VH-VL binders against Chromatin structure-remodeling complex subunit rsc4 (rsc4). Designs and how they scored, part 2

Target 1, 111 residues: Chromatin structure-remodeling complex subunit rsc4 (rsc4), of Schizosaccharomyces pombe (q09948r6to116)
Amino acid sequence: HNAPFDKTKFDEVLEALVGLKDNEGNPFDDIFEELPSKRYFPDYYQIIQKPICYKMMRNKAKTGKYLSMGDFYDDIRLMVSNAQTYNMPGSLVYECSVLIANTANSLESKD

## First folded at step 17 (VH-VL; from j5 with heavy chain H101R, light chain S55E)

Design k5
Fold by ESMFold2, fold request of step 25:
Structure k5 (fold): chain C 111 residues (1-111), chain A 124 residues (1-124), chain B 107 residues (1-107)
Amino acid sequence: as target 1 above (111 residues)
Amino acid sequence: EVQLVESGGGLVKPGGSLRLSCAASGFTFDKYWMHWVRQAPGKGLEWVGHIKSKTHGGTTDYAAPVKGRFTISRDDSKNTLYLQMNSLKTEDTAVYYCAKRYRYGSGSYWFDPWGQGTLVTVSS
Amino acid sequence: SYELTQPLSVSVALGQTARITCSGDNIGSKYVHWYQQKPGQAPVLVIYYDSNRPEGIPERFSGSNSGNTATLTISRAQAGDEADYYCQVWDYSTAVVFGGGTKLTVL
């Protein structure tokens, strides 16, 4: 959805995503806050061409890089796609990305 | 680079107080739990306690030997972690490390990075 | 509370293989991480998630974990491997637990 960028809506959506919990009731926002460490996961950067994380989304919002809400939702979809490309189905990160996608899709359809 | 730098260690008498600081840089400090780990001279690593991120409630937890005497706090505007140590005992003598937990791929964490440590000596 | 047991010391001849054990009830169901610590320095992670090496850790460091025992293996031991080694577990059901540490001596 290409509605004009709205910082208040951005904050609401991101807060909802950061508040998600995994199947065992544990928060998992730390996994998506920053990019995977190159020290432990250098092959991530061989496989993933356009890395994105919550920290980068906040910086893009702060510096005016999002022209529409659709641009922001596209970054969420990119983050989910990256997680599902690098991680095996059934892994913690993969399954957490499914929860992110479901929530983001629901919020986007209401706007 | 991601960096943690402890300060405030020194000599203190039993029953005294001391405040340690840990300056953080190179990561989103306010989004992560922060930890204190200590090591008595010639001994093993011992977890002291943590403080959660504000998103996770900002609450603290402590190892039994320090509960009620030590207080962990954070100032997210300064990217700084604190350890207030009161009613100090000789068994509190240790190098104190601040540390950030890290994971990816599973629910299991390790510590990365560690600070260089600051020595606290409790003696009469 | 959950406990991890390590031998106090292990000796290995230069160029030979050292094995450092970390014992715990059903530790094979947990992920184990290993730190190396040299005198006066902070711990350095050498193995994470049982068997993975951080960038810069030589392939002669390896790890395994099954049943009640996790093992750090150092092949072709060098003088520079002389250090203290700690195992560590941490999941939602088990808070941070360190092993007591093992002093590796290279003869």
Scores: ipSAE 0.645, ipTM 0.898, lowest interface PAE 1.5, mean pLDDT 94
Fold by ESMFold2, look of step 17:
Structure k5 (fold): chain C 111 residues (1-111), chain A 124 residues (1-124), chain B 107 residues (1-107)
Amino acid sequence: as target 1 above (111 residues)
Amino acid sequence: EVQLVESGGGLVKPGGSLRLSCAASGFTFDKYWMHWVRQAPGKGLEWVGHIKSKTHGGTTDYAAPVKGRFTISRDDSKNTLYLQMNSLKTEDTAVYYCAKRYRYGSGSYWFDPWGQGTLVTVSS
Amino acid sequence: SYELTQPLSVSVALGQTARITCSGDNIGSKYVHWYQQKPGQAPVLVIYYDSNRPEGIPERFSGSNSGNTATLTISRAQAGDEADYYCQVWDYSTAVVFGGGTKLTVL
């Protein structure tokens, strides 16, 4: 159920997510690469208790913080939940997070 | 703590060449597109061009006045953006800024941060 | 190509309200960003996504965007507000476009 962490599989999943495109065919990985800027979105950090982004996931993988693939997929779900909590349905970020969730769920079922 | 620092500006004769550098820190440089913007003395801001991240193909695009004369490149191992300027003209005299695009809530971008700029003077 | 037009200059008395316009075809369907630039300095963002202020920008800076005109409004103008101001748009169908800039003089 909770497969051991596999760096090769981590890289494959993350590459697939980073490669996603929105409804207009545009990449959106930049939105999720780093946390929202405190200068422009300070209220994000009042609303979101456990911020997470791709940069942090890469660091956790490099430093041995993921013990299982499930731990990694939990961070993806957390990132999606954060995006859907802070952003309104129909907004760019919200809708991009839905695509991330669908893709990650599909990939997890194939592990 | 996100910083961009330009260097390499100076005085060059028409027809000459110059290479500008932009040292980046405080963000995942290799995952972002990078831009050059210039400003002639007493004039407005003018976009010069960009280079995409490697993930997005690493390709470049340029404003018409500089196409074929200027080349943007990057070295992700050194977190450095470059502008190679060839066949310089007096109208290329400007402060040159490097800049990082930013967005979060929509598909529209602005520039944040900007470097401090480096002056290029093309004069005979 | 898409163009943005700004007045070359605007003057305002100390303590009064300045309005700087940015005109473009259907600019109200785009998001507009505004920069302040003082002599010898890089541009500083003062408004993003039409009407939002970055942290550290005084509340007397505000923005609006509808129809063919976006407006930067500076209430209770201070001597330190004297600067050049640029509007900017950027979307997937439009290259980066800056307005020509407006010199604000505080009298």
Scores: ipSAE 0.683, ipTM 0.899, lowest interface PAE 1.3, mean pLDDT 93
Fold by OpenDDE, look of step 18:
Structure k5 (fold): chain C 111 residues (1-111), chain A 124 residues (1-124), chain B 107 residues (1-107)
Amino acid sequence: as target 1 above (111 residues)
Amino acid sequence: EVQLVESGGGLVKPGGSLRLSCAASGFTFDKYWMHWVRQAPGKGLEWVGHIKSKTHGGTTDYAAPVKGRFTISRDDSKNTLYLQMNSLKTEDTAVYYCAKRYRYGSGSYWFDPWGQGTLVTVSS
Amino acid sequence: SYELTQPLSVSVALGQTARITCSGDNIGSKYVHWYQQKPGQAPVLVIYYDSNRPEGIPERFSGSNSGNTATLTISRAQAGDEADYYCQVWDYSTAVVFGGGTKLTVL
């Protein structure tokens, strides 16, 4: 967790996460690629105080905002938390977030 | 802001070919399905086909009227969607729109935004 | 193939309520989306997932869907509402399906 940020490891972890499939066998990385649109979810940003998505994470990686791999995993946890806060248990997004969390935890433990 | 800009439309004879382009900006293009929808003059909207994102297999599907004649492709490095139209017919005359898929869940999706469209006229 | 049926035209007096229907077999089990298209312009989403309005769409626009009929309701119709309206669904066998479109005239 306190290991220095590694761009190669970042890419590997992100690839593993975006490669996940839902319970129906469908990819769902597009759901987490960008922040929810204010056009369709105007209340999202009243509820979620620290929005985060894959696009933002990649940008942070690119711009050197991550000092450790832990910082990156923290953003994954934040994204999962946000998804589970805004979405109901049993919903697609919620269930996908669970898969992300489990995978991320597994990968982090191997770092 | 998400933007889609179609180009490549024009006049072509029956049996001819034409390739349309859709330049995308304002979003992570390679992560989203893209669609083509056309509209004949004075007629309604007609779905042409789609191409999935790479993570979703990058596969395509087409409406029956264009299947075997039209090919949808994408160059993610250029944020560009293409529609190759071969063996064009007069009934293919239409404004062709590219559109971005949006979904929040499974089972259904809508289009937002749409490009302004490009006119294809097939006439002898 | 799955089909959606819309009336060709609907007229409404200024300030009154217009209702545009979209019929399909068990359409109530699907999510219906609605687009507005004004002459010479691209379609614009006005309703998604049966009854949700995108940000910027007036509250005068509402949607419902049950049984075999989805309905787009436009309350307090304004001259600017005059346009073609299309319903749309996704179907496993047919993929994307549009209704034939309804021309709304504001009198």
Scores: ipSAE 0.791, ipTM 0.929, lowest interface PAE 0.6, mean pLDDT 95
Fold by OpenDDE, fold request of step 25:
Formats: C-alpha cells, structure tokens, sequence
Structure k5 (fold): chain C 111 residues (1-111), chain A 124 residues (1-124), chain B 107 residues (1-107)
C-alpha cells in the first residue's frame, strides 16, 4: 500500500488486532505488547534479528516513523514472522500469530 | 527497568479503612493484569486479588477472605494500582505486595517483579 | 479449593543439595512457579514453568514437576540460599494459589 500513513486507520487496525481472541476465546494482546524479556527468553535475540511489538509500533506511529500504512502492515507481518520463527507450530503464540496475520491481511485488503 | 512501589500502609483500628497504592513504571502498565498479594507476620504468601487489563475486560477477582471488603482498581493514566480496604480486621494485618503478571505460553502465569511491600497493621 | 502443600522446613548442609517439594492434586498437569523470599525482602522468582530459570538465577536452582509433586532443587547450597520458598500455580477455580512456604536452613 502506497497510501500515506493514517493515524486514525492505524488505531482502528491496532484495535482490531488487540481485540482478537485465541482459539479458547481468551485475549492475547499482552503477549505481543512488548518484546520477550531477555530474563525469560535469552535466546530470542539470537534467533530473531528484527524484534518488533505493539508498543514499538505505537511509538513509531506517535513519532512519525510510518510514512505509509504499508509500513505499518509490514511491521505486523514482521511480528507474525518473528512469532512463527521462534515458536513451534501449534503453540499458543504461534496460533495467535496466525490469527493476527489473517486479520491484518483482511484489513489491509480492504484498506 | 520494571518497578513497583507500594505505599499507604499504616496502623488502623478494626473496622477502619485504608487505601494502598502501587506505582508502576518501566512497562506498558495498562496492558497487563495486576495483582495484590499479602503476607501476615511470620506467615506465607496469600493471594488477595487481581484486576485485568482494560482490553481483557478490566474485571476483578478476590480471595474469599477479602471479598466484599476489598476493592482493587487502577488508574492507567497514572500507572497506579489501588487496593481499597474496608471493614478491616486484625487478621488483615500483613505486608501487602503488588505484583505484575507475566506469561508467554498457555495455562499459567507468574509474578515478576514484586514491589517492596507496605505494612498494614490492624490493631485496637 | 485447590491447595498446595509444602514442608514447613528443610535443612541442608553447606555444599549439599536441598529439595523442596510442593504437592497438589495432579499438579503435574499445571505449571509451577517458585519464589525465594529472604527476611524483610519481597519474593523473587527463581523458577517459572516448572523448570525454567530466569536470567541471573544460578544454575544450582532447578525445578521439576510430575504427578502430584513439584520439586525445587538447590544444589551446592550456599549460606545465601537460606530463605523461605513458595510454590505457586494458577487454578481455574481458585485463581492464584500459593503453597504454605518452606523455610530452608543452611547448616
């Protein structure tokens, strides 16, 4: 998408994503809110080269780092990719990332 | 660095009220569940209750001994967690800790970090 | 309500291995977390998800969980390990549950 960044649209998309529920009907936005702590996942940053999370995305939006909506969706895809790289298929985080991806793709297609 | 700092503890008479505060910093406070845990002098840790994040419904739950008397709330704009304690009893005497929930996988969560705690003494 | 049972006290000689148990009905199907608490201090997480150590926690600390018993193992015990230790789980019916705590004495 080459459309310029729209803060309102950003907020709407992010709200949709953080509002997702896992397969058991539970919210899971907190899992993706911040980067995995090195305290608990010391190997994460050896595996994942470009960490990204919702907090960082909001900060990028706030500070004008997104020039287009595509830039934002790229970060979503990156976050999903990171999650699916670090976590095993079938795991909670992996499955949650699939939901994020599907929703983001749907929203982007309508954008 | 994630930090939690409790305050508001003190001496209170039975039947009295007290409000504790927990000032949070170093993380996106409004996105996480927060808990209160207490410890009577010379006793073990006892879960008091929790408040969910707004995106998770913002609801609260309490341990049976404090249900109906204690209220947990939060002011996300101030990164502050509260514990309103009414109808205090001598058995409520304890150090009260606030704690941040952490999870990654499914099925459970732990607390990290804990605040330093604030002492509440209920005595005539 | 779901309950966790710990021994009141455990003693260990310097350099020896201490084992602190936490018993609960089918606790092996739950994740168990462990906290260390020294006098006058707040609890500190030492084990999460049965057997994982937070960064900074010595490798001497390990955890296991199966059947009806979770175990915190402290090898090569040091004087600084003297503390109270608490196990903790989450339960659907009772939310957060702590064990009664175990006082570890290092002799």
Amino acid sequence: as target 1 above (111 residues)
Amino acid sequence: EVQLVESGGGLVKPGGSLRLSCAASGFTFDKYWMHWVRQAPGKGLEWVGHIKSKTHGGTTDYAAPVKGRFTISRDDSKNTLYLQMNSLKTEDTAVYYCAKRYRYGSGSYWFDPWGQGTLVTVSS
Amino acid sequence: SYELTQPLSVSVALGQTARITCSGDNIGSKYVHWYQQKPGQAPVLVIYYDSNRPEGIPERFSGSNSGNTATLTISRAQAGDEADYYCQVWDYSTAVVFGGGTKLTVL
Scores: ipSAE 0.887, ipTM 0.948, lowest interface PAE 0.5, mean pLDDT 95
Fold by ESMFold2, fold request of step 25:
Structure k5 (fold): chain C 111 residues (1-111), chain A 124 residues (1-124), chain B 107 residues (1-107)
Amino acid sequence: as target 1 above (111 residues)
Amino acid sequence: EVQLVESGGGLVKPGGSLRLSCAASGFTFDKYWMHWVRQAPGKGLEWVGHIKSKTHGGTTDYAAPVKGRFTISRDDSKNTLYLQMNSLKTEDTAVYYCAKRYRYGSGSYWFDPWGQGTLVTVSS
Amino acid sequence: SYELTQPLSVSVALGQTARITCSGDNIGSKYVHWYQQKPGQAPVLVIYYDSNRPEGIPERFSGSNSGNTATLTISRAQAGDEADYYCQVWDYSTAVVFGGGTKLTVL
C-alpha cells in the first residue's frame, strides 16, 4: 500500500529534487519548474500526452489531488518519462531526468 | 500570459538616485533569476546585473560599470523586481529593461520575456 | 571576456536576401540566438539555438552557425524587416554576451 499523502514529506522530496545539480555543478530545476514553452517547443505537445512539471505538482498538493505518496511519486516518474521521450539520450534534459529518477527512487524506497 | 512591466524611469541629475520597479505576472516569479539589461540611446544592449532565485541563494551580480552604485532586489510576495540606482552618471542614461532568462534542451539561455523598458535620463 | 562582432550596418534591396554575420572565436561550439529590435521597442527573439524560429516568425528568417561565424539570413526582405539585429550567446557557466548590433536598411 502506498503511504497516505503527507504534505511535509512532499515538501522535503520536492526540495531535494529542486536542489539537484548537473555534472557541471549547475542547478537545473528551472527546466522542470514549468512546462516547455509552446512558442518554442510546440511539437512537445504533439509528442507528450500528459505534461507535468513541478508547478503542477505543487498545485495538486495544495488542492488535495494527491491521495497517497505513491500518487506524487507517479507524477515524478511521469515527468521523467516525458523528459526521456522528448529528449535524446545524452542531452542535458535527458541526463538531468536520470538524476531526478535516481533521487526520487532512493527517497521512495526509504518511505 | 507571461508579462514584465517596468516603471520608475525619469530625469535625474548626476549624483542622484532613482528606483526602478518591474512587475511580473504569468510565471512562477520566485523560481527564476531576474535580470536588468540597458540600452543607451543609439547604442547596443548591455547587461546590467541579475538576482538569483531564493532557491539558488538570492545573490546578485553586476556589470563592472555599475558595481557599488546599483542594487538589485526582489519581493517575491509582490512578484516585483527592483533596481536601486545611486550616484548616477550621465553614462547611465538608457532605457532599462527587466528580463527573465529562459532555456530548454541544450542549456543555453536567452531572454524571454522582456519588459517594454523605462527611460532613465541623467542630465545636468 | 568573450566578444561577438557584428557589422555596424547592412543594406538590402527590397525582395533580396540579407545576411547579417556574428563573429566570435569558436562560436560554432555555442548556441546563438538572434533578436530583432525596432525603434522604441523591446527586442524580439527571431532565432534561437542557431536555426529555430519561434512561433509567429516568418520562414524568411533563418540562421546558421559554424566555425567562427553565425549568420542570420532574411530572404525576400520587406520594408518591415528594417530594424537592429543582435546576436547573443549564453550558457549557465558563462556570462551573457550580446553582439554590438547591426542596422538593417531595406532599400
Scores: ipSAE 0.626, ipTM 0.886, lowest interface PAE 1.5, mean pLDDT 93

Design k5
Fold by OpenDDE, fold request of step 25:
Structure k5 (fold): chain C 111 residues (1-111), chain A 124 residues (1-124), chain B 107 residues (1-107)
Amino acid sequence: as target 1 above (111 residues)
Amino acid sequence: EVQLVESGGGLVKPGGSLRLSCAASGFTFDKYWMHWVRQAPGKGLEWVGHIKSKTHGGTTDYAAPVKGRFTISRDDSKNTLYLQMNSLKTEDTAVYYCAKRYRYGSGSYWFDPWGQGTLVTVSS
Amino acid sequence: SYELTQPLSVSVALGQTARITCSGDNIGSKYVHWYQQKPGQAPVLVIYYDSNRPEGIPERFSGSNSGNTATLTISRAQAGDEADYYCQVWDYSTAVVFGGGTKLTVL
């Protein structure tokens, strides 16, 4: 979307995404809150060129880095892409990323 | 850098109360489960309890030995975890550690890092 | 309640391989994590998810988990490896469960 960035809408979308549950009914926002730690995933940053997470998105929103809602949704797509690149299909993180993608797409289409 | 710093330990009489604090930094505190683990002198690690993040319901769970006596809470605005200990017993004497949950996937999680711990001594 | 059993102590000669076991019912179906604790210090994660090493942990440390036993293996044991080692799992009914700990002595 080319609509100007709307902080209120951003918050609503983020809240919706953070509120998602996995297939077992468990929240999983913590998985995407911060970047994977190099302590546990040293190869992550060799594989993923543009890491992004919710914390970073919130920071971008706060600091005016998003000029449009599309910019935000692009970061969501990037996060999803990163997750699906690094994780195996069928894994929790991968499946969670699918849920994020579907929800984000749905929300974006309504904007 | 993730840091956890416990405080509030000390000497207390049986039946007394004490509140421990854990100051967290270096991560989005309000998004993660926090745990307390204790270790009696010369003994092994014993899970005390946890508090979930707000988005995960914010609920708590406790080990049987401390249920009804201990309460875990958190002030996300202060990035602080608490352990309120009431009706303390001599067997509660231990170093108390706070720990951040870490996971990447389902089925389990671990703790890293651990705070340095704070000693609670319950003695008459 | 789910329980983890560790030997009380294990001894290893310098430069040799130490194996510390952690037994639990069908523990192989769980993820096991291991912590090292030296006297007067907080526990330090050395293995997570059965066999993964955090950055900074020497390759001498390895983990495996199958059946009813998880094993922490410390190859080429060094004096600095002398410590208590704890295994840990998560269980739906018991929440966080620690093994009783194993004191590793390096001879």
Scores: ipSAE 0.888, ipTM 0.948, lowest interface PAE 0.5, mean pLDDT 95
Fold by OpenDDE, look of step 17:
Structure k5 (fold): chain C 111 residues (1-111), chain A 124 residues (1-124), chain B 107 residues (1-107)
Amino acid sequence: as target 1 above (111 residues)
Amino acid sequence: EVQLVESGGGLVKPGGSLRLSCAASGFTFDKYWMHWVRQAPGKGLEWVGHIKSKTHGGTTDYAAPVKGRFTISRDDSKNTLYLQMNSLKTEDTAVYYCAKRYRYGSGSYWFDPWGQGTLVTVSS
Amino acid sequence: SYELTQPLSVSVALGQTARITCSGDNIGSKYVHWYQQKPGQAPVLVIYYDSNRPEGIPERFSGSNSGNTATLTISRAQAGDEADYYCQVWDYSTAVVFGGGTKLTVL
């Protein structure tokens, strides 16, 4: 994906992803919004080398660090990868990450 | 660093009203459910109620003793949680804490951190 | 409504092991969280999800949960451990539920 970064598109995609519902029909809410707390997951940062979350993505968008939409989608893929690396299949976070991946792929293909 | 700071406590007569505030910082406030918990002098912790995030509809729930009298609201633009207390009773006298929900899963959740609390005294 | 029951008080000699129980109907099927509260202070999380310690909480603190009873265990009790301890769960019908609290005295 080589389209230049589009803040409007970014917001639309992010809204779509944040608006996803889990298998129980509940919004993800705070999941993926911020990095896992070191207070509860101290080993996370030993396992995950490139932590990323929505808050960070918004900051990157705001500060012009995304040069293309592809850069943003790469961060989404990274976030999904991190989630699926640290969490067990079948867990809430893992399943949510699958939904994010599928939705993001769909949206990216339409860009 | 996540911080919660309650304010607005004070002395009020029975039947009176009071509004508490909880200023939040250090996290994306609008993405989290927020709770109020109170503690009467020399007594245990008692859940008061919660307000969900806007993504969850911003709905509220309350403990039976305060239903119909207390209202929880939030101003996400100000990172502030509110507790409007009407028709106050002497038994509402307590330190009121705001607390941030934390979860890692679909089930149970806990509170971390808690604010320092603000004292509400209802007395004639 | 779902209820949690804790003993009103527990005493432990310095350096010994204290056990604080939290009883509830099939509480073993729920996740139990524990808070420590010292006089004049706000509650502090010491155990989450039955047996996990937040960063900074000493290893002396541990938790277990099975059947109808959850237990907070404080080994090698120190004077600073004297506090009130509350268990907490979430219940679909009752929402957030706290135990009545247990005052731990270190002798």
Scores: ipSAE 0.646, ipTM 0.902, lowest interface PAE 0.7, mean pLDDT 94
Fold by ESMFold2, fold request of step 25:
Structure k5 (fold): chain C 111 residues (1-111), chain A 124 residues (1-124), chain B 107 residues (1-107)
Amino acid sequence: as target 1 above (111 residues)
Amino acid sequence: EVQLVESGGGLVKPGGSLRLSCAASGFTFDKYWMHWVRQAPGKGLEWVGHIKSKTHGGTTDYAAPVKGRFTISRDDSKNTLYLQMNSLKTEDTAVYYCAKRYRYGSGSYWFDPWGQGTLVTVSS
Amino acid sequence: SYELTQPLSVSVALGQTARITCSGDNIGSKYVHWYQQKPGQAPVLVIYYDSNRPEGIPERFSGSNSGNTATLTISRAQAGDEADYYCQVWDYSTAVVFGGGTKLTVL
């Protein structure tokens, strides 16, 4: 059961995710803003079949690609899954993705 | 295809002012911190300062030699970074680079990309 | 404030191995990045996270980092490797820190 897409709610959720800080109080949204650089991480694109990042989510919202809030939360789950597939447990990116997942799950449960 | 292009360098007398611009393309400019790094002729790289993204408060920080004299600003609608340099000294003579920080996989950053640099010469 | 120290210059004969050091207190607990800079050009990253090469950087460039010393190694040195080289660290506990730079001369 997913509500229809709501741009105001999308903006609120994304702002909450972008505002997250790691256990040392450091922001980490830059890691998820754009896809990993092909110059430094070309193997990412051999391992990850459906890359997704915040920039792409904003573009999908702008161009009407999200029909429901569930579609948006599915992209967040995809981004988290990609991070946990490519990165080892305990690494910065992996652990930051856990924080994203926890927050997104909490926010979705209120929708 | 990420690009940074500086402009506005030139010759200026001590005590004068100059404004540098950095045009950015190929990335989500408003979501990243932007930096200025300078290099005096024949010398090493020296960090000048940064401006945070709006989402991180949009605040600035500066190296001690330039604090109070230099001001970093940004116009996110034009994807442009600025460096206003006031009360210029001969010691400020350098090539000025704009740069974007980058990381993935750890908390350590490097600069990528760099602009081509613009020369500022402060002499009487 | 954290400091990085590099030798001012290093010379290497064509085809030989050059080693450029970057010294800092417990630098082995930090990630080190290396830039190459040729005259009139912006720095170009040649090593990141101690030992990884960006696409387009020849495999003869390698890096290591342990204890108090990080090292950039250039095997089979070529005339085109003549440049200035800078090490750099940047993490939560340190601001951006550059080494002073090393001029590599290929004889």
Scores: ipSAE 0.608, ipTM 0.892, lowest interface PAE 1.6, mean pLDDT 93

